VH-VL binders against o27280. Designs and how they scored, part 234

Target 1, 266 residues: o27280
Amino acid sequence: MDSMNVPEVLEIKRIVEESESVKTFIFSWDFRREVRPGQFVMVWDFRDEKPMSVSLIDPVRSEIGISIRRVGEFTDRVHGLSEGDLLGIRGPYGRGFELMGRDILLVGGGIGMAPLAALADEATARGMRVDALVAARTADELLFLDRLEAAGVNISTCTDDGSCGFKGFAHERLLTLEENHDMAAVCGPEPMMFQVMRILDERDVPAQLSLERYMKCAVGICGQCCLDDTGFRVCAEGPVFWSQELSRVREFGRYRRDPAGRRVPW
Below, E stands for the ipSAE of ESMFold2; O stands for the ipSAE of OpenDDE; V2 stands for 0.75 times the mean of E and O plus 0.25 times the DockQ between their complexes.

## First folded at step 10 (VH-VL)

Design S13 (framework fv_cemiplimab; at its last look DockQ between E and O 0.01; V2 from the best seeds 0.00; counts 0 for: pae E 19.5 > 2, placed apart)
Fold by ESMFold2-Fast, scan of step 10:
Structure S13 (fold): chain C 266 residues (1-266), chain A 119 residues (1-119), chain B 107 residues (1-107)
Amino acid sequence: as target 1 above (266 residues)
Amino acid sequence: EVQLLESGGVLVQPGGSLRLSCAASGFTFSDYAMTWVRQAPGKGLEWVSGISGSGDYTYFADSVKGRFTISRDNSKNTLYLQMNSLKGEDTAVYYCAKRSWYEGYFDYWGQGTLVTVSS
Amino acid sequence: DIQMTQSPSSLSASVGDSITITCRASQSISTYLNWYQQKPGKAPNLLIYAASSLQSGVPSRFSGSGSGTDFTLTIRTLQPEDFATYYCQQSYSTPYTFGPGTVVDFR
């Protein structure tokens, strides 16, 4: 719709501090504008606009949440805001996750747990069995554990340094988990997602993966949100892709491109 | 050039056993899942069994579960289907096929080997 | 198990016709649907994978579409070599299942 392209100025209703570097900003939302887990919105601070995944979808309270990691000038400014302050929200955009079957595995790394937390809420509300593998570099960077537990999710954790749960990477932990799942959803660093995707294919588990690459154009043309050799546009055709779709992307999990178009390893 | 060659199809008595083989060449066999698909005379295609590239995961259609086993020898580039407690309904041409990564389509098929279960 | 159905079970067509075959899954399979062609006395050949991706070497007159539960295979400007049986197959979940097939006959 044309109305999806106009930012609404919304008041920050509540702020939840998820970690030292991550906050969730909660807004009242009119659910006549449908929102699904895996979709993103454009967040406007009246200077710059950036894409952010929706991490909370609560039609009962008429609220959405957007989880933001502090990584640069825009996010530093947004983190400085307080309850009652205003932000522009445009969207939602992109394809959301599809839920099928009775059992789902969620594999999230760092801030990648944000869209998966919204998905976990929907899956549990539908009566699905939800297992979540939550990965981070350190225990302090594990996100949404209390929220997932409250939703009835079965949680496994791993940290690179061994400070919580399994010591190692997400794919190494996944190899020690033998439960069958009808489908999986994965979000996190691309090298992690690539390794997880390979293991899930070996187990014949269809997987959806969320790619949160540069999304400078939510509804228009943007060369930077195109994937290498397939012409997929993350903001228009993603950010959620089935593993079969990503299998056609030569660069996925291997390299990214700088502004000059040169390959940069992950 | 990818080639798959099935062998072992013969006439077998009901209740008997038979092992089919599929010799693969032209690709890195251990990297790909393999499958058996059968077709009874004048009937459609029926997926029978699949095995992961590692051999660690195996899958079966309900009609053959508990009677058939699938295995592979990656050192010999060979896929096997061990068929036990054979029934007349198992009479079919058996194809081996190579499964694609992620999409799960079958891009190369053998010529098939005919198994007849009859007294 | 995911059940697959195809319609029609058979159709008669002439060279130059455009035909459409439909396939339905008993539950959503996203785009994990493949189409095969089988000519008399031959092994099946892959035509289309992931609902709409044309296999290398397959003529462009073949196309696929659909997602979720409803899928179609279209053959534009039917050629003599296209008279065959066509099967859809879901690869979303094991056990993999094929549709019952559609026979495309001359005349």
Scores: ipSAE 0.514, ipTM 0.798, lowest interface PAE 2.8, mean pLDDT 88
Fold by ESMFold2, look of step 11:
Structure S13 (fold): chain C 266 residues (1-266), chain A 119 residues (1-119), chain B 107 residues (1-107)
Amino acid sequence: as target 1 above (266 residues)
Amino acid sequence: EVQLLESGGVLVQPGGSLRLSCAASGFTFSDYAMTWVRQAPGKGLEWVSGISGSGDYTYFADSVKGRFTISRDNSKNTLYLQMNSLKGEDTAVYYCAKRSWYEGYFDYWGQGTLVTVSS
Amino acid sequence: DIQMTQSPSSLSASVGDSITITCRASQSISTYLNWYQQKPGKAPNLLIYAASSLQSGVPSRFSGSGSGTDFTLTIRTLQPEDFATYYCQQSYSTPYTFGPGTVVDFR
């Protein structure tokens, strides 16, 4: 069997507190196993296993970073770990973002900025011009601003409460940004991504969006990550999809599924 | 107990060559990147060169690129700096330092060895 | 190359004072900022890594803070043994540059 399908036990090398609710866990990584922005790993805390986005890809330091938002029992346990503690990691898995053209727009909401921060690093390293619209509920939840500025990214912010930048939703701010881009990459709350996708489609901007679904196997055999209507497996054909692929997906932006697979409203 | 011991610093004429050594003990040498940092008399610290734990990746400050070579012998726990085409501006105390995996800081330093480049 | 600056370049203080030293990077370095103390005739000694983490054996009167481009080292209840030069250093990318140093003298 492929060694990537069995969790490798790794030491937490460093923990970065990105916000009150988000930490980045940094591990040593052998880059003979390639990692692309938008791919994910399965993180095993010796009790349960969850998919997490790769937010830092640093071949020079031989490091990857995985950003984790505190949202439940699993993530509470992981947030309680210290540098030197162990986690199991398998992967990377999934289809990452593809870069095209010269000018890219990133639109990220909350923790959705994690894979986009990794993409920004690659895009700027290739000499692309990068604009980022960074959204959160409040200023304290805006992620990766310093890192994006260091990479030469042009940042626009928006917050629901108006504490930083534009007061309102990401798609409302996007309407005031009348720019031509060769492509866009979008990640965040699914209702936000749906609204942003509609605007980008109307502008004829090719867009890639990163979806989150429940996963068990991560290699496409269990069926738990399938989308309604298309049969796409988020862990195999995604998590990154082109907007054209998602335009046929009825559930996108309208409802979600619980771990038992039942439809629930957003 | 981590221990780093530099040797080889002497007086050298301009244009000459010199090889510095750093003997390491108290840690698994091959797991860690190693670094040379220098300090000219009365001046601040200047990073000179670094090498990965395996030895596969080497890095240099612009001021020494093409003139200095860094290497390691993991079977002997020894770090080397080969300095060629020496100039007066290379006069300094040369420290070897262990680079941590965590955040890339230099957690242990040797005592330093003085290199003087003078006519 | 990432340039590092420090303020002040030198400082005189009395035993018991609280002092701060600032360090600025020419671009964001996240938390890859380290602080070293160097006493005359000695090798540098690590004080703070990752902007705010205290190295083992360093007195708790030392603390660090900051992220991005602006960082501070604070020494509370200054002691006679704290007379030294203090350097910040970025470990974000090669070349791993140091600040020019801050000399702390007892007045």
Scores: ipSAE 0.000, ipTM 0.382, lowest interface PAE 19.5, mean pLDDT 84
Fold by OpenDDE, second read of step 11:
Parts: C-alpha cells; sequence; structure tokens
Structure S13 (fold): chain C 266 residues (1-266), chain A 119 residues (1-119), chain B 107 residues (1-107)
C-alpha cells in the first residue's frame, strides 16, 4: 500500500450538485485502502489543503464521494473544477463511526449530514433501522434527502425558518420525538450537537458525535486540533467521539480555537 | 441534440503537422471532458487523448505522447488536436467524442475526419 | 495499462438468434466497462455503459453483465440491423483502452 500521507492525485469522475453551496466530488478509490463513515480526507488543490468528510463509500463501484460546502477561497476554487480535473487526496484519517444495535438515530445539520449520509448507507445495508433528523437553516440547504430516502431511511426534517418540516432547531425537534434508539450519530454545528448530546444522555442513548476543528496535519503532530484539558486530537482520536469522551471536554459546545490558537466562542 | 463535427483531416507527409477541430453543440460543453479516438483503416478503436472539462488537465496514449497536444476553447465550444511529427501509423479516422458525466463512457461521437500520413 | 480482450473475434449468426460476446480486462475495472456498436463507414454508437446500463434509445434486446474482469454483451433475437462490429472499452483509468472488437456477420 502506498503511504497514506502522500496525496494521491485523482481525477474527478463526476460532480453532484447537492445544493446551491454543496457539491459532491466522486473519485475512483482502491478499497484496499479501507475507509469508514466519519473519517475524513485531506483534499489538496495543489495550492492549499483542507480536511473533508467522506460522504459516499461505494465498494461496488470502487468510488468515494467527498461533499464540499463553498465557504471560502479554497472551496471556491474546488467548486470551479470540472469533470476530469485533478485533486490530491490523502487519507483517510481519524476515527469513524461505529455501528451498534438495530435502531440508529442520525442527527445532522447542514454539511454535517455528509458523513452521516455515508453512515446511513452502511447502516441500511446492514439491515439496521435508520431514522434521520436532517436539519438546516432553510429548505434549500437540506442535504441528501433523496439519497437517504432511496436508502430506506426514515427522515424527519427541521428548518430554522420552517420552510420544511419542523420549525426550529434539531434539539427542539428531538424533544418532540419520544422513541429511543440503540445508538445515535450526530454531526453539525457544535451548538446543535451540544444540545442534542444532552438530550440523548438524559435518555441514556449512546451517542457518537463528529467534531469539526481546524486541522492542519491530519496526523496528530501539529496539535492545531487539540482539545483543551483532555489533549484529544480531533484528527487522531476523533473526529468521531463518544458522548462520554466529550463530556470531559470543557470547550465542547462553548468555544474552539482558531488557527492562531485563540479561543473563539461558538 | 448533441452534435459533434470534426474537421481538418487531410493528406500530410511524414514529419508534418496537422490540427484537428471538433465543434460541439447541444450540451454544456465546459461541463464535460472530451476525447479523441482514432481508427486505422480496417483496424479497431484506439483512445488517443482526453481533456478535462476545464481544460486544465490533459491525457494521452503513449503512442502519441510528446507529439500530440489536446486543447479546448470553451467559449467556442471547440475541441482541438494538434498533431506534430506525424507518422504513417497515425493514419486513421479521428473521432471526437464526448465523455459522459457519470461513468466516463463516450456517449456521443462525431462522424470522424480522415487523416492520411503518406509520402 | 489495462489490456482488453474479446471473444470471439468473429461469429456468424442468423436473424432471431441469441448471441453472447465476452470481454475481459487484464485487471479489475469494477463496472467501468462500456459496449459500442460500429457499422462499416460509421462512427461507433454506445450500447451499454457501466457494464449493464442500457443507453437511451438502444433496444432492450441488448444487455450487458459482469463486474471486475469478465463482462458479457448479449443480443437476444438478433435483428438484421445488429450485424456489426462490437467493441468493449474500459473507462476505469487512463489510458482508456478498447477491446479488439467482435465482428457479427450473417451465417
Amino acid sequence: as target 1 above (266 residues)
Amino acid sequence: EVQLLESGGVLVQPGGSLRLSCAASGFTFSDYAMTWVRQAPGKGLEWVSGISGSGDYTYFADSVKGRFTISRDNSKNTLYLQMNSLKGEDTAVYYCAKRSWYEGYFDYWGQGTLVTVSS
Amino acid sequence: DIQMTQSPSSLSASVGDSITITCRASQSISTYLNWYQQKPGKAPNLLIYAASSLQSGVPSRFSGSGSGTDFTLTIRTLQPEDFATYYCQQSYSTPYTFGPGTVVDFR
């Protein structure tokens, strides 16, 4: 196997427009290199490099998909790419989601649905019952609904403006749902995840949450993604954490550190 | 309706140069990779070259590397193949083909243009 | 490079027959295998893509199957217009490569 730390230059096989701001880039993948939902790759456009979640894992087609939200200069460049263009991909990195039980709840917000979509595919393929609470600010920002539906996922939507589904936040919608699950996977804005985690803990539902931090090296060396008090490196010990682990992380849901190491409140 | 129209195929002497063009219509040209495929008389199909939708990346068969260049003008919906140092073995009908969005197959082909390399 | 082979190189059949053409890749190409039909003096036409997906407008008597290294094209109830040369092509990686072709002619 090639070194996972060396970017492999891969051709963009196709591009799926998920929303106005989100595209999924499809690549051929040698599955001798295993990849799990919840893991991320470093995407290199030959100028800069950014961590991105794997949103599609297709061993049958020997493909992976990376969903990227347009949020800055790097992603602007990537969104300008076409079929046949090249990107450097190294990884996968980090700890992915672990599936357990029969019934799983997915709670995702915005682009946080990317890793959860991949997890949904695996869970449904294993014959698990999957409920997904998909949240976004507006209806047009809801991601992967058709894909999830096609996979047999039971979807509940939530939008801040009420343009689709429940009007309100994900944790508010979750409070209206009385059903318990064997486990939950959560990914989205950290304030959302924090509230969702609290509810799940109160209900004694084991939960895994995927954190987003500034990651530079992806190999646990630079320390840019190190969480206060615990020393957890999001790129190495995460990005997927159990709720019990995150309960030890004081900064979770409260603040993060920017590239300069400053505390930035959520 | 998707249309591809090749042009530029003529008789040329060995060592000569020639540029082929392919005019595309009926689809968003810049969104798709394009390719040249050739077929020698009485022979099978041979992939020659490909170019990404943006034009930023090009691909070549070993048989033409260093001699052929592929380019595109997305503003004109035109694909080009510059052929230098032509050899007798380059004699073929050259097809312009659109690469599909999904699987990399060639879903649309032009009618081809004949390039003959002979002294 | 990925080498493609086809079998047979040629076959003779009658209208109404069912025929099968095989294509083999030198390495696994997943389902990135496409089939084309070419008639004399004409450009190739796509028949099957992704090993088994029928291109729009192609009659249902054409079908493809396979994954990995071994693929088949089947034509059921051969029609007069089906006598042609058929090529398989891998689109797994560049350089893309074609099979040598299979000529289907009248018996």
Scores: ipSAE 0.035, ipTM 0.638, lowest interface PAE 3.0, mean pLDDT 93
ESMFold2 (binder alone), look of step 11: mean pLDDT 93; pTM 0.938
OpenDDE, look of step 11: ipSAE 0.000; ipTM 0.506

Design S14 (framework fv_cemiplimab)
Fold by OpenDDE, second read of step 11:
Structure S14 (fold): chain C 266 residues (1-266), chain A 119 residues (1-119), chain B 107 residues (1-107)
Amino acid sequence: as target 1 above (266 residues)
Amino acid sequence: EVQLLESGGVLVQPGGSLRLSCAASGFTFSDYAMTWVRQAPGKGLEWVSGISGSGDYTYFADSVKGRFTISRDNSKNTLYLQMNSLKGEDTAVYYCAKRSYYEDYFDYWGQGTLVTVSS
Amino acid sequence: DIQMTQSPSSLSASVGDSITITCRASQSISTYLNWYQQKPGKAPNLLIYAASSLQSGVPSRFSGSGSGTDFTLTIRTLQPEDFATYYCQQSYSTPYTFGPGTVVDFR
């Protein structure tokens, strides 16, 4: 039994309300255990367990943050917690983002900005120029804007309803941005990522995309997060994939599987 | 402006076949999944079939599996529903609906076309 | 398949009233729940998506809430044009399924 796979019971050090539906839970972290942007942890509320992206990595304060969107029973319970309450955390798991070049583009949608926010911090700390396209359905759902701004990120916003920034979808906004970057990192709704990837590919911009699938074990054993055709396990080979890898994944941008394994079309 | 216009609904005998069409305009047709939803007279809504933007993936309700096929011609911005082995219970107004880009809700609907299966 | 239920099947209200319609899924569907309005002889119109997001162009008197299995549609200050049938629909997994509908008529 690997100690890495045993949940550590951690106290919620601080809770940041990012939006009406998203909270960031901050925990003390022993950085002898390395964590990278793009990796996820399994959050255990002693009843159920869910994978969550790491959205904050602060070695100075010895803290990590996990941003959680309120979407169901588990997250409802977690959102009901207070500072000082306990959660089980195991991980981190998965392949995180790699940084390369001098200029990086971040394209995020909704809660997808969580891992990208962490990546933004690292990139800016390394002296990289970071542009971020932050997309959401409405202005109220845009995440981490103040945080990104404080980090020196150049932000462009996009909302479906036009309540903030560009009216439309992320890929549409991206088409209006002519500047190329050395690398891109993308995370959000899969249809968004699919379209963004296509554009980036056409522009010969190396891109990494973080997928979301139903994950149960987080260690590549149960197969619940397997991608069709390739057999890629999102928890093991991902969740961060290069665009070239995803080009081999037929289901990407087309459908997902629910917890019962049934297809849900994108 | 998004527009969806169904056509092809007529009276047909049980066991017969019929193809419905839905002409789409006002959006990039190939970027969006499409769906057929039907409504029997005086009844509720029933999801019938869905197709991905590319047409690579199709989905059906159990009630129509093996009998109905869904297809699209993105070059013509047209969605089709081929209905074979029609039954009386297939009598309904058939709606063409556009699925949202990011999520699985139907943000635009046609006015529907009536299919009547009767001897 | 996921079964959807609605309550009530019908209700009578007056202009200016606030009404609530409930929808229940046979299993958790997270927030993959949408609400539609249908008037007689017309196609359905999307009101709410993702349980609580208001569709563009829909009056703010409409609101949705809920997650998991229980959802609600609320219409505040009912207007004459709001008398219609309302359907919930789960988009959590195929086959997509609709609730049986709730008829809102005038008192």
Scores: ipSAE 0.019, ipTM 0.511, lowest interface PAE 7.5, mean pLDDT 92
Fold by ESMFold2-Fast, scan of step 10:
Structure S14 (fold): chain C 266 residues (1-266), chain A 119 residues (1-119), chain B 107 residues (1-107)
Amino acid sequence: as target 1 above (266 residues)
Amino acid sequence: EVQLLESGGVLVQPGGSLRLSCAASGFTFSDYAMTWVRQAPGKGLEWVSGISGSGDYTYFADSVKGRFTISRDNSKNTLYLQMNSLKGEDTAVYYCAKRSYYEDYFDYWGQGTLVTVSS
Amino acid sequence: DIQMTQSPSSLSASVGDSITITCRASQSISTYLNWYQQKPGKAPNLLIYAASSLQSGVPSRFSGSGSGTDFTLTIRTLQPEDFATYYCQQSYSTPYTFGPGTVVDFR
């Protein structure tokens, strides 16, 4: 039995309200258990367990942060918690992002900015130049702008309704950004990621994409983490994939699967 | 501003055919799955058909399978519903609706177009 | 196919009242449930998605709860513009299905 497979009951040290629907829960962490941007943990509220991406990795303060969007019963209960309350944390799991080159582009949509915020911190700490395109439906749903700015990231925004920055979608905004990058990292809704990937492929920019798909278990036993054409299990082989791999997945950006394995269009 | 405008609803004879159109504006049409939902006079909502953003995947309610086809022309920002072998039970206002970019719900709806199937 | 049921089929209320509408699925749908409002002669409007998430621009007096098979829509301090028909809809699997609707009428 390894320590990473046993939930540790941790006290909520601090809660940051990122938006009306998103909170970051911060815990003390023993960095003998290495955590890298793009990895996830299982969060246990003593009723249900759900996978959540790590959004803050701070070895100096010995802290990790987990950003959670309120979208269902589990997340509603967790949002009702206060500093000093307890949650079970198990992990980390999955493959993290790989950094290469000197200049990196981050493209995030909604809660997809969570793992990218942690990546931005690591990239800037390594002396890389970081450009971030932050997308959301409305200005109120843009995440981590102050944190990215404090880290020295060059920020572009877009909102569907035009309430902040470019009016339109991430890929439409990306077409107006002509900077050459050594790599990109992308996380958000699959239709956004698919369109962004196509533009980056045209520009010969290698990209890593993080799939926040429906996951039944953290240890990869269930088939619900499996991608349609490739047989990849997101929780075992992902959640981070290179664009070359995803370009071969027919369902990517076109449909998802429900818990019963049925195709549901985007 | 997102706008959806349905057209094509008319009176048709049982067994006839009709094509409905939905003109979309104010968003990147090819990024979104689209759907048709109908409502018979004085009745509730019934989902009819859906199509992925690419047009590669289509879905139908059992009541219309084999009779209706859904398609889209992304170059013209237009959604279509081809209705064949029409029955009296197909009489309804037909709504065009857009699926949300971030979630699986219908965030914008057109005004609807009335189809009447009567002898 | 997943069948949706709503209770009550209709209710009468006054401005300032708090009302509750229930929706049931014939099988577990997790949190893949949405609520829509329809006013006479108008198209439906989205209120709640993912069982409990409030759509942008919708007043905070609307709230949703539930998971699995049982779901609830609550409207606190009912306003004149809230007299309408309310529908639940499952987005768990195709074919998507709506509840039969609940008519909220003026008392």
Scores: ipSAE 0.000, ipTM 0.388, lowest interface PAE 17.9, mean pLDDT 83

Design S15 (framework fv_cemiplimab)
Fold by ESMFold2-Fast, scan of step 10:
Structure S15 (fold): chain C 266 residues (1-266), chain A 119 residues (1-119), chain B 107 residues (1-107)
Amino acid sequence: as target 1 above (266 residues)
Amino acid sequence: EVQLLESGGVLVQPGGSLRLSCAASGFTFSDYAMTWVRQAPGKGLEWVSGISGSGDYTYFADSVKGRFTISRDNSKNTLYLQMNSLKGEDTAVYYCAKRSYYEGYFDYWGQGTLVTVSS
Amino acid sequence: DIQMTQSPSSLSASVGDSITITCRASQSISTYLNWYQQKPGKAPNLLIYAASSLQSGVPSRFSGSGSGTDFTLTIRTLQPEDFATYYCQQSWSTPYTFGPGTVVDFR
């Protein structure tokens, strides 16, 4: 009945300030339109439209939440909004996370904790043991620690500068954590995800990784989301991929593009 | 081009020990996890043990845990399986195999070496 | 440990037949499922990995499908060299486990 390609104008019910640069915008949601952790919506401010991962899924309150980091013109405008203001929301789109087994490791960097926070809620509701490694550049950029703790998640932290928890990167912290998991879910900067994926593969832990840059593939524009492997352009519906799929992408975690379109190391 | 060659299978008495070797060629050995899979006469395949490309992580089936150890020498392109406290039920052809990255399939197998545990 | 079962345990077929064998996992393994062929006195050969990906050099008459707990291997237009034992294997987690095998015999 509902078209996923037509935005609904929704009122901002509540805004939670997660950090100086991140806010969660909460909307009433009709759960006849199912939403799963790992899926995203298109957020429309009546000028521009951007994909944003769903960070809160609460059927009891009939609410969804969308966490947005302030990084540019669109996000600056959205951060200037107040409770009662309107945004257009369409979706959900994309492949969500799958939950299997008895225990799961979540590895999140920065805003990448947003889709993982929603996943943590579902995993704990299913009775799974959830361990989360939360990584950021500094302590004040660690996200959702109180929410994860309230959900019963076992939390480890690391910061690049050592201001909270382990001093170092997520993959360096992961090397000091030896507990077995049935699966993992990873979201954050691409170089971090590549290193984490490699370590999890050595430990035979299957992993799902969420890549923001591939969210547009899920809305059916094939030229927007190309994975280049052996000269082939593989357009895949994201943003969540199994590690076996990403291992076939030569550029994953290794290169970005400069203004001339040339590949440069991260 | 890719070749795996097992050796070391012999008749051993119960309670004895034996070390199997697998010589690898035709690929960058240190880049790939390796595994041992056995097959008792007339029976199916049973995964026994695995080792990461670095050698830092090892894995075992419950039936051999505590008795077998897996190791590798990347400078010699050789995989090993040290079998201790051998039992009659360890009688099998032992295959070494190369594990793929991330997907965990075994794309190349050796010819196997027969281990017989009997008095 | 993840238990794997296969059905049927054996089947008789003629050249030109199309056959299907099934594999079931005791828990969801997504697409971490591989198929192998073994001929008498020989080592196993990889046919299909990641549930549906055909290994290089394997004839296109072999195909795999499934995800989660239920998987199938199909051989279209069976050839004389296809009479063998077929095994599924999960690579979701260690210890890796194989199905008990399906013997495909000449009728």
Scores: ipSAE 0.053, ipTM 0.615, lowest interface PAE 6.3, mean pLDDT 86
Fold by OpenDDE, second read of step 11:
Structure S15 (fold): chain C 266 residues (1-266), chain A 119 residues (1-119), chain B 107 residues (1-107)
Amino acid sequence: as target 1 above (266 residues)
Amino acid sequence: EVQLLESGGVLVQPGGSLRLSCAASGFTFSDYAMTWVRQAPGKGLEWVSGISGSGDYTYFADSVKGRFTISRDNSKNTLYLQMNSLKGEDTAVYYCAKRSYYEGYFDYWGQGTLVTVSS
Amino acid sequence: DIQMTQSPSSLSASVGDSITITCRASQSISTYLNWYQQKPGKAPNLLIYAASSLQSGVPSRFSGSGSGTDFTLTIRTLQPEDFATYYCQQSWSTPYTFGPGTVVDFR
């Protein structure tokens, strides 16, 4: 296979509409190139390039899926594509999730459920018990519920407006759950992840969290995804971090850097 | 027939460096992850490092992290282990092993090469 | 890291005997457990993978079982060539780890 740094032009095999704003694009994949849940790829529409998490890993069908939320010009263009159209894909990059134990808790918010859905598939395939707390602002923004259920995942939903499941935020729902797990994987809005991490730490539950930062090169060179104080590069040392690692990151849950390098509060 | 042949094992002083090689044949080298496993004299097996088929992913045991690097040249069907800052505890027979697809077992092993770290 | 243990550390047996070696993981590894045989001065050979799958070329008198944390290797009708050291290895997650080994020698 070609170098991971060379975009491979791939045909969109299928498009799954997950919600009004989220689509999953499915591609043929040569699994001689390893890919793990939690890793990301750079998606190139021949005009711009953006990092996207892998949300589906299917060695049997030799396919991967990338879930993309419509949030800007790039994603707007991508959402306008059809099956059979072409995209450039390079990667995968970054550190993915590590599985351990018997029972795993997944806590996801919005599009953050994308990498967790892939992790859920692997965990259930390995015979692990998977509980998933799926959070969104409204019921229609909850992602991958049918897929998770089909995989045997025990789902708990949480919505800000109470339109589905627990009314409130993910960390509030988590506080109502007394059971512990061997490990947790978390992905979503950073303020959510920050609160969830604190609860999990208090409960002595090992947790991995997937960060989102502005990433340009994906290879740890440009430094745009570098975290303050630690020097962690989200694209190289992450995007998946252990809670102990993030405890050293002052900016976590507090602010991020915009494309211009400015500090922007969450 | 699958064959793995390690080379490079010699006597080296503490703090020294050494590069091991493993020549592979009998299979499509680039399709498979490779691994180094070592065995100290009279001791058990210890996983040292692994590398994916493409070379894109590398893994290390904590005991060697930061000191050892693993690489491969798929055009030459060769696996490498660069060992820096060697310690006495690194003294071992180093085996090159082929990893299976997905399952993580080692179905073929070389005969090993002896690395001795001593003053 | 996942810790692997084996029992017993050594055992003596006679040709024709049936023996069982156990391996335990510090946490569940599903069926990602492999068994190897090593003779003195030789490289290890794969016997069993995925807890119970027999590697090609390995005699049927070897069998593996188990899931989660507890695994067993059984050798039925022990042959002279079976006296060796046996290791279990988890392939659930890196770093991969081996058991300490079980020496099977002549009684």
Scores: ipSAE 0.000, ipTM 0.499, lowest interface PAE 13.1, mean pLDDT 92

